VHH binders against Profilin-1 (pfn-1). Designs and how they scored, part 96

Target 1, 132 residues: Profilin-1 (pfn-1), of Caenorhabditis elegans (q9xw16)
Amino acid sequence: MSGWNAYIDTMTAAAPSIKRCAIVGAADGSVWARTEADNVFKASEEELKTFVALFNDVTQVPAKGADIEGVHYVVPRTEESLIFGKKENTGFFAVKTKSAVLIAVYEGPNEVAAQVRKAVESMQTYLNNAGY
Below, E stands for the ipSAE of ESMFold2; O stands for the ipSAE of OpenDDE; V2 stands for 0.75 times the mean of E and O plus 0.25 times the DockQ between their complexes.

## First folded at step 14 (VHH)

Design we19 (from wc1 with S54T A97T; framework vhh_6fv0_2; at its last look DockQ between E and O 0.90; V2 from the best seeds 0.77)
Fold by ESMFold2, look of step 14:
Structure we19 (fold): chain B 132 residues (1-132), chain A 123 residues (1-123)
Amino acid sequence: as target 1 above (132 residues)
Amino acid sequence: QVQLQESGGGLVQPGGSLRLSCAASGFTFSTYDMYWVRQAPEKGLEWVSTISYTGSNTYYKDSVKGRFTVSRDNAKNTLYLQMNSLKPEDAAQYYCTKYYDILTGSFGEFDYRGQGTQVTVSS
């Protein structure tokens, strides 16, 4: 369990304005690891199943937005393996690897969002290179 | 033009304390998460601590937890590292930075270090 939890710890240390994050299965949204305790990532399995399916066609996501943890976000941009959601001073970055989706919910100004994106993309590259 | 100036290093005996400072200019310090890293001859570049833009979240390398405290004063554009119970393994050149990739061990495009400040620990 420490294996996937170590990646959660690395993400939060790399981008300390991440409030909550999770690593979930790309096929079904199953939770492999998440922030816990006072910062529990509280999306349901049903929400996560719907959320990861957005990566089947990211081009449709900006028109509809995206929901995670019961919060609706505007999606100003996507890439084939990245969804960025924004709501007021909060947002999320979600990236898809071969086997997983990384979700990071953050709070902060646009400068912090850029730092969060870099941390999330670095982890995406790391997991893809490791075969995940 | 980002400028970071580290200071406060010196020579201490094991068990001693130092407080490092990092003066920031050329960017809006209060909107960036900040990082302390260090470099010693046999270790390469090593992450030490991270602090969120408000100061509310802090993280530490395991070997320094409980001994080091990172803080910031956004009104003074200054980042701090209080180092207590110093050990020989803590001897290094210390740098502050706007970003450090813990996974890859690199600064990426955010390598705006100053000269750093030397911490030397010897009995």
Scores: ipSAE 0.537, ipTM 0.810, lowest interface PAE 1.8, mean pLDDT 90
Fold by OpenDDE, look of step 14:
Structure we19 (fold): chain B 132 residues (1-132), chain A 123 residues (1-123)
Amino acid sequence: as target 1 above (132 residues)
Amino acid sequence: QVQLQESGGGLVQPGGSLRLSCAASGFTFSTYDMYWVRQAPEKGLEWVSTISYTGSNTYYKDSVKGRFTVSRDNAKNTLYLQMNSLKPEDAAQYYCTKYYDILTGSFGEFDYRGQGTQVTVSS
């Protein structure tokens, strides 16, 4: 276990409707930390490599959507450092920091999604300020 | 208008128990994750516990794990915090909220909390 697990714990505590989440390398999608046990983040290495590459050109993502853990999500829009998707009562928020991508998969209504987004963006800000 | 009203605080001896309640109105309570936070004298706000909108997931500050239990009744728009084995260091004003940034220790742009309920632990 690395120090990055603490950030996973923080995100899940900050947004308990997060079902699974991970911190991965922005360059290659390598997993630095992830939820485990009953809430194991299940994305494969290849999938994560593809996912983090989406941030190279986020403008194309809404047209094709995004896949996480074998699930395809519709991506309504993107921002330079933010990709989010929806599928029924589930969704994800992915934010890019200087060196990492934070991915949070959640379940719940739009109000919960907003809370999850705030938590993930807060972590993004924190890590960026810390140089990560 | 968002309204939160905390209650159930009081004076207890170390090892005692209290059950806090938070009555929510002015928003769809059942669709929000909810939080308990507290502020001890001369200290900043600190996160205590979080519960998902369905109640299926709960999280706790390490120092209260095994002693505190968060729950909710969405039909009653009420959040609860059962506090057992209370310690002097648990003494604080307790607040419920639908948003709290654990990283910054802030409620953000809007302070969505009630007046709080005072918990005092003293022999």
Scores: ipSAE 0.904, ipTM 0.944, lowest interface PAE 0.5, mean pLDDT 95
ESMFold2 (binder alone), look of step 14: mean pLDDT 81; pTM 0.817
OpenDDE, second read of step 14: ipSAE 0.879; ipTM 0.929

Design we2 (from wc3 with G108N; framework vhh_6fv0_2; at its last look DockQ between E and O 0.87; V2 from the best seeds 0.80)
Fold by OpenDDE, look of step 14:
Structure we2 (fold): chain B 132 residues (1-132), chain A 123 residues (1-123)
Amino acid sequence: as target 1 above (132 residues)
Amino acid sequence: QVQLQESGGGLVQPGGSLRLSCAASGFTFSTYDMYWVRQAPEKGLEWVSTISYSGSNTYYKDSVKGRFTVSRDNAKNTLYLQMNSLKPEDAAQYYCAKWYDILTGSFNEFDYRGQGTQVTVSS
């Protein structure tokens, strides 16, 4: 699973305002890779299982929001393979690939959020093309 | 109008140092993560370094870690790249940008970069 760590490093380098991020299995929320040390991604297994299940019906997510690392985020809207949330000066982007969910938690102004989204969606495209 | 202007490049000997600057205008510089990229002769664009909007997080290409330092002065709308222990393989045109896709090695057509500043490393 060390190979997936490289993708974590790539995403954080591409969007340095990402505070924490993870790559998890789309089916069960199992952690394939995540930020570590001072930026450890702290979502529990049960929380991630619930989170990835949101992609089964994204239309319902804006009404209830989403929880990551014990933090509740407002979800303004969703797309088929994209869930994003906001809380004060923080937020997250979660994108679904063929077999994975990429989650990036960021801190900063709205302009930074746009940069984070680009980075995460770029990774989404890359992994999809690679068959993941 | 968004403008980025790189400066500070030049000719140095191996082991020498340069400090690049990037003057930004036409946008709220302090709210954007910023990037340094470079293009060597006969090579494609490559990512060099990224710094968060606040300057709290920095990342580097492996080959420049320990030698290059990215920083910024948001009050002056300026991005910096201190380059120490320069090597011949560091020779390139250096650009600053609001975004760079490090996966594809490309800029979005709507993303902005400057004209670049030339760094040459030769004995």
Scores: ipSAE 0.891, ipTM 0.936, lowest interface PAE 0.5, mean pLDDT 94
Fold by ESMFold2, look of step 14:
Structure we2 (fold): chain B 132 residues (1-132), chain A 123 residues (1-123)
Amino acid sequence: as target 1 above (132 residues)
Amino acid sequence: QVQLQESGGGLVQPGGSLRLSCAASGFTFSTYDMYWVRQAPEKGLEWVSTISYSGSNTYYKDSVKGRFTVSRDNAKNTLYLQMNSLKPEDAAQYYCAKWYDILTGSFNEFDYRGQGTQVTVSS
């Protein structure tokens, strides 16, 4: 798997109801790779810096929700390394690795959401095992 | 009781075509992304294609892109794989599944697959 763009391609193929996704630096929200062109992931690096900082205390996130691409999501649950946001028939999963945050924005029913979570958690495990 | 049943395999000459079907029952087919995978004798599992729950997004392994087309009919609870320009290296047992982990190359123990249908490509 060369380059960070190959991981974006793997996530979208693994969970084809992902609409947009990105891999960003956990410390600063810098974009390592993202979906581009017709499906551009359109969060600014300033917004992403704020977003990744949510992982500093995930217990506060359900009370305030989370913003990605200028869209506000309710956050019904978090885990230490996972934030799930929901808005109508869309949502996101974000997972933290040692160095990065993986963000996947999807559209679909709860069964699709579960498949998206499996895909992002598989990548989370892979990157953690590789030292990222 | 979840069931996936593949059919449409057979013996075909190189350059030929086959259309595989996967009949789904016992779950709400239209709310799941679906997967085609294959396994040649004495080889590991190989991802072939993925299609979103609505059918709007499709993805293919590079070696089959342009030759294979995945589709679904949610009214009939059926997944399809049209295989054109078949090559000897396409010969395998083909499975449909409710999940396949492309990164690890494996099925989850709770994500059902069918028994498969055999595709043989021989002169």
Scores: ipSAE 0.653, ipTM 0.848, lowest interface PAE 1.4, mean pLDDT 90
ESMFold2 (binder alone), look of step 14: mean pLDDT 80; pTM 0.812
OpenDDE, second read of step 14: ipSAE 0.870; ipTM 0.926

Design we20 (from wc1 with S54P E109D; framework vhh_6fv0_2; at its last look DockQ between E and O 0.89; V2 from the best seeds 0.78)
Fold by ESMFold2, look of step 14:
Parts: sequence; C-alpha cells; structure tokens
Structure we20 (fold): chain B 132 residues (1-132), chain A 123 residues (1-123)
Amino acid sequence: as target 1 above (132 residues)
Amino acid sequence: QVQLQESGGGLVQPGGSLRLSCAASGFTFSTYDMYWVRQAPEKGLEWVSTISYPGSNTYYKDSVKGRFTVSRDNAKNTLYLQMNSLKPEDAAQYYCAKYYDILTGSFGDFDYRGQGTQVTVSS
C-alpha cells in the first residue's frame, strides 16, 4: 500500500466530519490514496482527471459547478488553489498542492465547513513544504 | 466570549479512572467538532481525541485507544473524556478546544481552549 494512506488517516482524525477524502495527482487525477471499504471515495479515474483540470482555470468553475462521485455541487467560491462545493448539508473542499489535489467531502453546518477547510488547508501547506 | 472550562482532573493511582468534563458557552457548541489535547513538560502539546459535532465519529491517539472514550452532550453543551486504566504517561494538563491542528501540533488561529485540568498519576 502507498505511504499516502497515513495522510488520509490524519485528515479524518483532524476533521471528523469529513465523510470521504482522497489525495490524487494534480496532473492526471491518479489516486495516490483515498478512504476505502464501507466509506469508499467513489470517483472514477475519468471523473478525477476532469476534476483536477478545474484548477487550470478556477474562474470558470462557479458557472458550471463541479462533479465528484457522480454528485453535482454548486461552487459558490474558488481561490487560486481551492474549490469549495456545496449541496444541501454536504459539501467538499478541494485544494491543490505542488503535485497533488486533496479532496474532502464533508457533512455539516457552516461552522463545521470552516473547521474542515482549516484542516484541508493545513495539509495543503504541509505537503507543499514537503515538496509535494 | 468563547468560554471552555475543564474539570474532573485529580490525583489517581495507576490503573485508576477519571472523567473529565468541558463546559462550553459563548458559541453554538452543537455545530462544532471538538478536541481533547494534553500537555506534559517533556512532550509539549499532544492530541488525544477528536469528536464530530453530532458525536457520531470519534478518533483517538493510538496510545489511548481502548482506554479513553470521548463523548458529548449537545443539550448540556458539555464535552467529556472518560479515562480508564490510567498510566503515568497520561499525567498532563488536559484541555478541550474548538480546534487543534494535528499536523502542526498547535491550536493555530483557533486558540479557543480552557485553562485545563490537571491529571496526576502516581504509584
């Protein structure tokens, strides 16, 4: 198994309202690690390739929304390296590092979303500082 | 405005038990994930446990898993940590917090924690 699974474990412990998450390659969407088993992150390779390409032009994403795991999200907010999607009481944060995209799907109110964002951005900074 | 008050610490022999409480006010407790963190002089800050806002997901540092149980009562705005089979290495000041950054080992910008409660384990 890849050494990236430890980062998945850290993310779920740091933000326990994350339901599913993954670390994928920024260039091609290849899965480096993801939540597995009964809580599997269910995005296809095709979907992930399309998803990571959103970071090539984040300004276009709010107009279309974004799809993850076959679920369509409204994207009210993007930043250069962050996409935030919402659907009812669920949402996702995706952040881009030098080499990867971290995707976290969560459930909860805005206060929880803010905690999830902080945890995801902390991991983003950590991986960037480590050269990823 | 945010207030967190830990209690329930004390002196216990190895193998003993304590139940810590964290009374929360000044924010909507039921909409936040919550954290237990401890500090011993030789180790610095150390993450202990995390619990999701409805209480459905719990996580523990490996060394306490099976001995400690985190829980919450959202109707009473209270977070709990049941500590069983206490060991000398569990002796520390225990804090509850609205956030803790496990990666950096710090409270970061969310430094809303209580004053802590002391757990002392002696033979």
Scores: ipSAE 0.586, ipTM 0.831, lowest interface PAE 1.7, mean pLDDT 91
Fold by OpenDDE, second read of step 14:
Structure we20 (fold): chain B 132 residues (1-132), chain A 123 residues (1-123)
Amino acid sequence: as target 1 above (132 residues)
Amino acid sequence: QVQLQESGGGLVQPGGSLRLSCAASGFTFSTYDMYWVRQAPEKGLEWVSTISYPGSNTYYKDSVKGRFTVSRDNAKNTLYLQMNSLKPEDAAQYYCAKYYDILTGSFGDFDYRGQGTQVTVSS
């Protein structure tokens, strides 16, 4: 298990309604770590490359939506380093750190979504402080 | 207002068992991930376990894996922690929480926890 896998484990423990998550390179979408086994994060390299590029200009993302794991999400909210996607009772939070993008796909109502966001943002802060 | 009330703590010998309960009110309990957190004397808060909405996924601190089991009854707005094979190092004030930041060891801006229940493990 790589050091980055530990952060995956931490995020899933911090927000257990996360179904799948990944840590990818902000520059190229390369996968550093991801949930595996029964909850494998299945986004392709090409998809992730496109996805991380959304952070170059998040202003247009709400109008276009975002794709993760072949699923199209509407994007109700973006911030400079955050993309929130939603589809029915599922969604994702993606946050950008200095060098990475954290992607957490969750299932649940808005209350759970709020908890997932906090967990992902906490990890974001942690990694930023660590220089990542 | 959010209210959480822990119970079930007590004094047990090493190897003993306890079952903690957390009664929740003032929010839609069934739609939240819930947390167990503990604080031993002169130690900081530490995460123990989490359970997802509506109860499908559970996670545990490594030191309690195989011994502790988190569960919930959403109909009763109650969170549980079955603690088996208790060890002296498990002695702590146990809290249930609506939110806990595992990385910072804090409950965030709002302290959504109860008064806690004391678990003592001693021969």
Scores: ipSAE 0.895, ipTM 0.940, lowest interface PAE 0.5, mean pLDDT 94
ESMFold2 (binder alone), look of step 14: mean pLDDT 81; pTM 0.816
OpenDDE, look of step 14: ipSAE 0.889; ipTM 0.937

Design we21 (from wc1 with G108D; framework vhh_6fv0_2; at its last look DockQ between E and O 0.89; V2 from the best seeds 0.80)
Fold by ESMFold2, look of step 14:
Structure we21 (fold): chain B 132 residues (1-132), chain A 123 residues (1-123)
Amino acid sequence: as target 1 above (132 residues)
Amino acid sequence: QVQLQESGGGLVQPGGSLRLSCAASGFTFSTYDMYWVRQAPEKGLEWVSTISYSGSNTYYKDSVKGRFTVSRDNAKNTLYLQMNSLKPEDAAQYYCAKYYDILTGSFDEFDYRGQGTQVTVSS
């Protein structure tokens, strides 16, 4: 049974230090799929709408930081389609595709963060090539 | 120099067990998630298992779930794969890696793997 949940499973297998992740609509932050059960991704609708709108002007994000799941992250840098947030030994990568934003919250050292970024960007490319 | 050396393969009957090891050197093993990947003769690479840097999170390809167990000993810089209830379909060259791209089916150009260890299952 193919579905958006299969992409969530693939992300967690590809980068096992991801603790929670979601695929949300780029226009409105609506949740297409997310990690569930003991590791549920708990961002509110209001947070997600605000969060995906950050991609409309990523240059403003480092000055303000970003909030996800009620947690505030410092954003040391952005790229046109990528936002990296950091707090202590945790962080997130968010990437924008044609239709969606992938959000992955991870825990681990900088070496793990680099592995998580590679996995997230690979999925970004995959979804873009599939028309999403 | 980053080095990964797999060992522990061999010939086993269906239903048998093997324990693979991957000795790591040349990098800080405890700060990397690690991957097991296999390749049967004349076939592509196939992801088998992934384990987080601390060992707290493990994931498995569906066909090996419940039969294989990945683990690591960060003090010994060693990654393990316990393989139980082996089937003929599990016969392959097994590799450990610092990264494997499940979506593209390839190793990253900047990440290394060892030469692998052969697992043969015959009745």
Scores: ipSAE 0.666, ipTM 0.856, lowest interface PAE 1.3, mean pLDDT 91
Fold by OpenDDE, look of step 14:
Structure we21 (fold): chain B 132 residues (1-132), chain A 123 residues (1-123)
Amino acid sequence: as target 1 above (132 residues)
Amino acid sequence: QVQLQESGGGLVQPGGSLRLSCAASGFTFSTYDMYWVRQAPEKGLEWVSTISYSGSNTYYKDSVKGRFTVSRDNAKNTLYLQMNSLKPEDAAQYYCAKYYDILTGSFDEFDYRGQGTQVTVSS
């Protein structure tokens, strides 16, 4: 386990409705850490490469949606460093740091999404302050 | 109005057990993840455990793993914390919360937590 796994554990503990999550390189989508075992994050390298590239122009993402782990999500809105999607009672939050993209896939009622967002954004802030 | 009320605290000897309860009202309890946090004397708040809205996922502070069990009864709007093999270092005021930021050690801006219940462990 790398040091980045600790951040995965922290996010999942902070928002237990996260089903799977990953920390990937913002430049190339390389996986730095991810949930494993029964909750393995399953996105392919190619998919992640495409996903992180969405942050190059987030304004276009709502029109086309986003794919994670072979699942297509509707993206209602984006921010400069935030992409979030929805599909039925599932969704994801993805935030970009200086060097990484944090992706959290969650399942549950709408209220759960707020907790997931807070957890991911808190981690975003922490990592940015740390220089990552 | 969101209300959380903890109970079940008390004085126990090392190795003893307690079961904490948290009665929730004023919000749809079954749709929220819930948290246990504690504050020991002269120490800051620390995260203890989290449970998902459905109860399907649970997480624990390392120092309480294997000893504490979080659960919930959504039909009763109640959160539980079974504490076994209690240690002196577990002594604290225990709070249930609607949210807790593990990274910053803080609640949200509305501070949705109860008044707490005191756990004392003494030989």
Scores: ipSAE 0.882, ipTM 0.929, lowest interface PAE 0.5, mean pLDDT 94
ESMFold2 (binder alone), look of step 14: mean pLDDT 80; pTM 0.807
OpenDDE, second read of step 14: ipSAE 0.840; ipTM 0.914

Design we22 (from wc2 with S54A E109D; framework vhh_6fv0_2; at its last look DockQ between E and O 0.94; V2 from the best seeds 0.00; counts 0 for: pae E 3.2 > 2)
Fold by ESMFold2, look of step 14:
Structure we22 (fold): chain B 132 residues (1-132), chain A 123 residues (1-123)
Amino acid sequence: as target 1 above (132 residues)
Amino acid sequence: QVQLQESGGGLVQPGGSLRLSCAASGFTFSTYDMYWVRQAPEKGLEWVSTISYAGSNTYYKDSVKGRFTVSRDNAKNTLYLQMNSLKPEDAAQYYCAKFYDILTGSFGDFDYRGQGTQVTVSS
């Protein structure tokens, strides 16, 4: 689990309103790293496999929404490699890289959501440039 | 529009302390995560600390952990950095920011930093 944990630490420092996050394999949702302890990212392997498959056709996701950690989110918009979900004062951003999906669950107002998105997209670019 | 005004810098000896303040206006301070960054002469920007919008989560660059404490007072729209046990390598112009990208080392498109406040550490 070493190595990938450093990216988790960087994300939480870059956007401290991220409450939980994970890096999972794009093909199967296997967990490469996640927040632990008091902020454990807790999603089943079955749920994560279903979640990463959403990136196979993001255009269908807004009509259906998305589930993560047993929570159903409304998905107001997607891009080819990005899904944004929202429920009440919480939300998530998920981005796909060449081999992984980065999932960040945040709490806070819309201004925080914009800060979280910038942090997540910056990491997406970094990982893609590094070959992941 | 957005304005950030840093203050509280000065000259101290190694081991000394300073408390920096950042007065914010032109935006709803309590709904933004905030950052402290610094720049030493002939160096790039360096991330120092981050604090969440409600003040509950704080993060620090490894070299300042245990010496620096970030805090905020949302009622006064003010961000603080308490700097203890100052070292010569802490000497820099210090800025507060509403946006900072740790991975690229930049403020991005919305650079609203003020003039900064100078911290000088000399024997």
Scores: ipSAE 0.347, ipTM 0.707, lowest interface PAE 3.2, mean pLDDT 88
Fold by OpenDDE, second read of step 14:
Structure we22 (fold): chain B 132 residues (1-132), chain A 123 residues (1-123)
Amino acid sequence: as target 1 above (132 residues)
Amino acid sequence: QVQLQESGGGLVQPGGSLRLSCAASGFTFSTYDMYWVRQAPEKGLEWVSTISYAGSNTYYKDSVKGRFTVSRDNAKNTLYLQMNSLKPEDAAQYYCAKFYDILTGSFGDFDYRGQGTQVTVSS
């Protein structure tokens, strides 16, 4: 297991409502690590390339939404380094670090979103401090 | 207001068992993931276990895997931690929490925990 897989495990442990998770390169969407086995993160390379590019201008994302794993999400909130997507009882948080994008897809009641966000943002801070 | 009350701690010998409980009120318990956290004397807070809102997913600190089991009864607004094969290094004040940052070892701005319950392991 790569070092990046450990960060996947940490995020899923920090927010067990996360169903699938990935760490990808911010520049090209290349997958560095992802959940596997029964919860494989299934976004394609092309989709991830498009997705990470959303961070170049997050202001337009709420109007258009975002696609992950072939699923279209509405985007109620964006920040400079954060995209929040929502679809029924699912959603995702994507945060950008210096060199990566962390994507966590979660399932559950609305209340778990705050917990998932905290887990992802904590990892964001950790990786940023580590130079990633 | 959010209230959490831990119980079930005590003194046990190495290899013994305890079952901790956490009574929750003041929020919709069944809609939140929950955490067990502990703090040993002169040590920082450390994550022990997390359970999803519905109880279908559980995660554990490596050192407690196979020995501890987290569960919940959402109908009773109660979180549990079954601790078997206890070791001296498990001795700590145990807290249940609604929010916890595993990476920083802190509750952050959302310090929703109870008074804790003391677990002592000694021969």
Scores: ipSAE 0.907, ipTM 0.946, lowest interface PAE 0.5, mean pLDDT 95
ESMFold2 (binder alone), look of step 14: mean pLDDT 82; pTM 0.829
OpenDDE, look of step 14: ipSAE 0.877; ipTM 0.928

Design we23 (from wd7 with T28S; framework vhh_6fv0_2; at its last look DockQ between E and O 0.85; V2 from the best seeds 0.80)
Fold by ESMFold2, look of step 14:
Structure we23 (fold): chain B 132 residues (1-132), chain A 123 residues (1-123)
Amino acid sequence: as target 1 above (132 residues)
Amino acid sequence: QVQLQESGGGLVQPGGSLRLSCAASGFSFSTYDMYWVRQAPEKGLEWVSTISYAGSNTYYKDSVKGRFTVSRDNAKNTLYLQMNSLKPEDAAQYYCTKDYDILTGSFGDFDYRGQGTQVTVSS
């Protein structure tokens, strides 16, 4: 399949404990692609605009936490281009590329979280190498 | 030490079936997503199927959808691949792993793979 939806399909196959994910524009949070149907990624464009702006200074995010799909997550760690959020047995990884932010919401233990992070970072590298 | 042991391969006629098993030890099997991959002679690794840690989500390469079924028994630390309607193009050495990168087509940690099990489809 062509387009950004193929990247969504690749992410969910690569990390099957991802429940929902999206690729959004880094500048404004506009949705380029997302999981749909029974697993729709429901974040509003206003929420996504606020979320991607967190990457302007990731060092302040742990003090605030982050909201995605109306859910508030504790953010125990960030890196220059990565935000990890956690709530109970669920969490998210978000990574920034040159043009986009990839957000993956997962459910599972820490071992699954590590597998999800690997998949998200692999896609980050792929998109950056492709100029996105 | 992570150990994965694949079994259940063999020679089968086109249209036949095989059930592969992957016995896991040395890690907490029930907390990892798992993958089936395969390699035919002179070819690279090819992703076949993925299953989530609890078994609730499964994904398949398009060419095997509807013919292959991945499953797991977390009480037995065992991963399965039921292969039906086998075709000559399915012939390969099959591996299970907890560390595969679908985007790069490579194992993340080569020490975590077993010897594989050979599937041959011919008459």
Scores: ipSAE 0.665, ipTM 0.855, lowest interface PAE 1.3, mean pLDDT 91
Fold by OpenDDE, second read of step 14:
Structure we23 (fold): chain B 132 residues (1-132), chain A 123 residues (1-123)
Amino acid sequence: as target 1 above (132 residues)
Amino acid sequence: QVQLQESGGGLVQPGGSLRLSCAASGFSFSTYDMYWVRQAPEKGLEWVSTISYAGSNTYYKDSVKGRFTVSRDNAKNTLYLQMNSLKPEDAAQYYCTKDYDILTGSFGDFDYRGQGTQVTVSS
């Protein structure tokens, strides 16, 4: 298990309503780690390349939405380093660190979404402090 | 207001078992992931287990895997922790919460936990 897989495990433990998650390179969308087995994060390389590029100008993302794993999400909220997508009872939080993008796809009510956000943002802070 | 009441702790010998309960009120229990955390003497808070809002996903600290089982009854607004094969190092004050940061070991802006329940493991 790579070091990045440990962060995947930490995020899923921190927010068990996360269904799938990945850590990808902010520059090119390359996958550093992802959930696997029964919860494989299935975004393609091309999709991830496009996705991480959204952080170049998050202000445009709400109008366009975002695609992850072939699913189109509306984007109710963006911040400089955060993209929140939503679809019915599912959604995702994507946060950008210095060198990575953390993507967590979750399922559950809004209360759970808030918990997922906190977990992902906590990891964001941790990785940033670690230089990643 | 959010209220959590832990119970079920006690004194057991190594290898013994306890079942902790956490009674929740003042919030929509069934819509929150829940956590068990513990604090041993002279140690900081540490994460023990997490369970998803629907109870379908559970996670455990490595040291308790295979021994502890988290569960919940959303109809009763109650969180459980079955602790088997208890070890001396499991001795701690156990808390439940809906707001805990595993990375920082903190409760965030609000300390949503009860008084805790004491688990002592001694021969």
Scores: ipSAE 0.915, ipTM 0.951, lowest interface PAE 0.5, mean pLDDT 95
ESMFold2 (binder alone), look of step 14: mean pLDDT 81; pTM 0.819
OpenDDE, look of step 14: ipSAE 0.894; ipTM 0.941

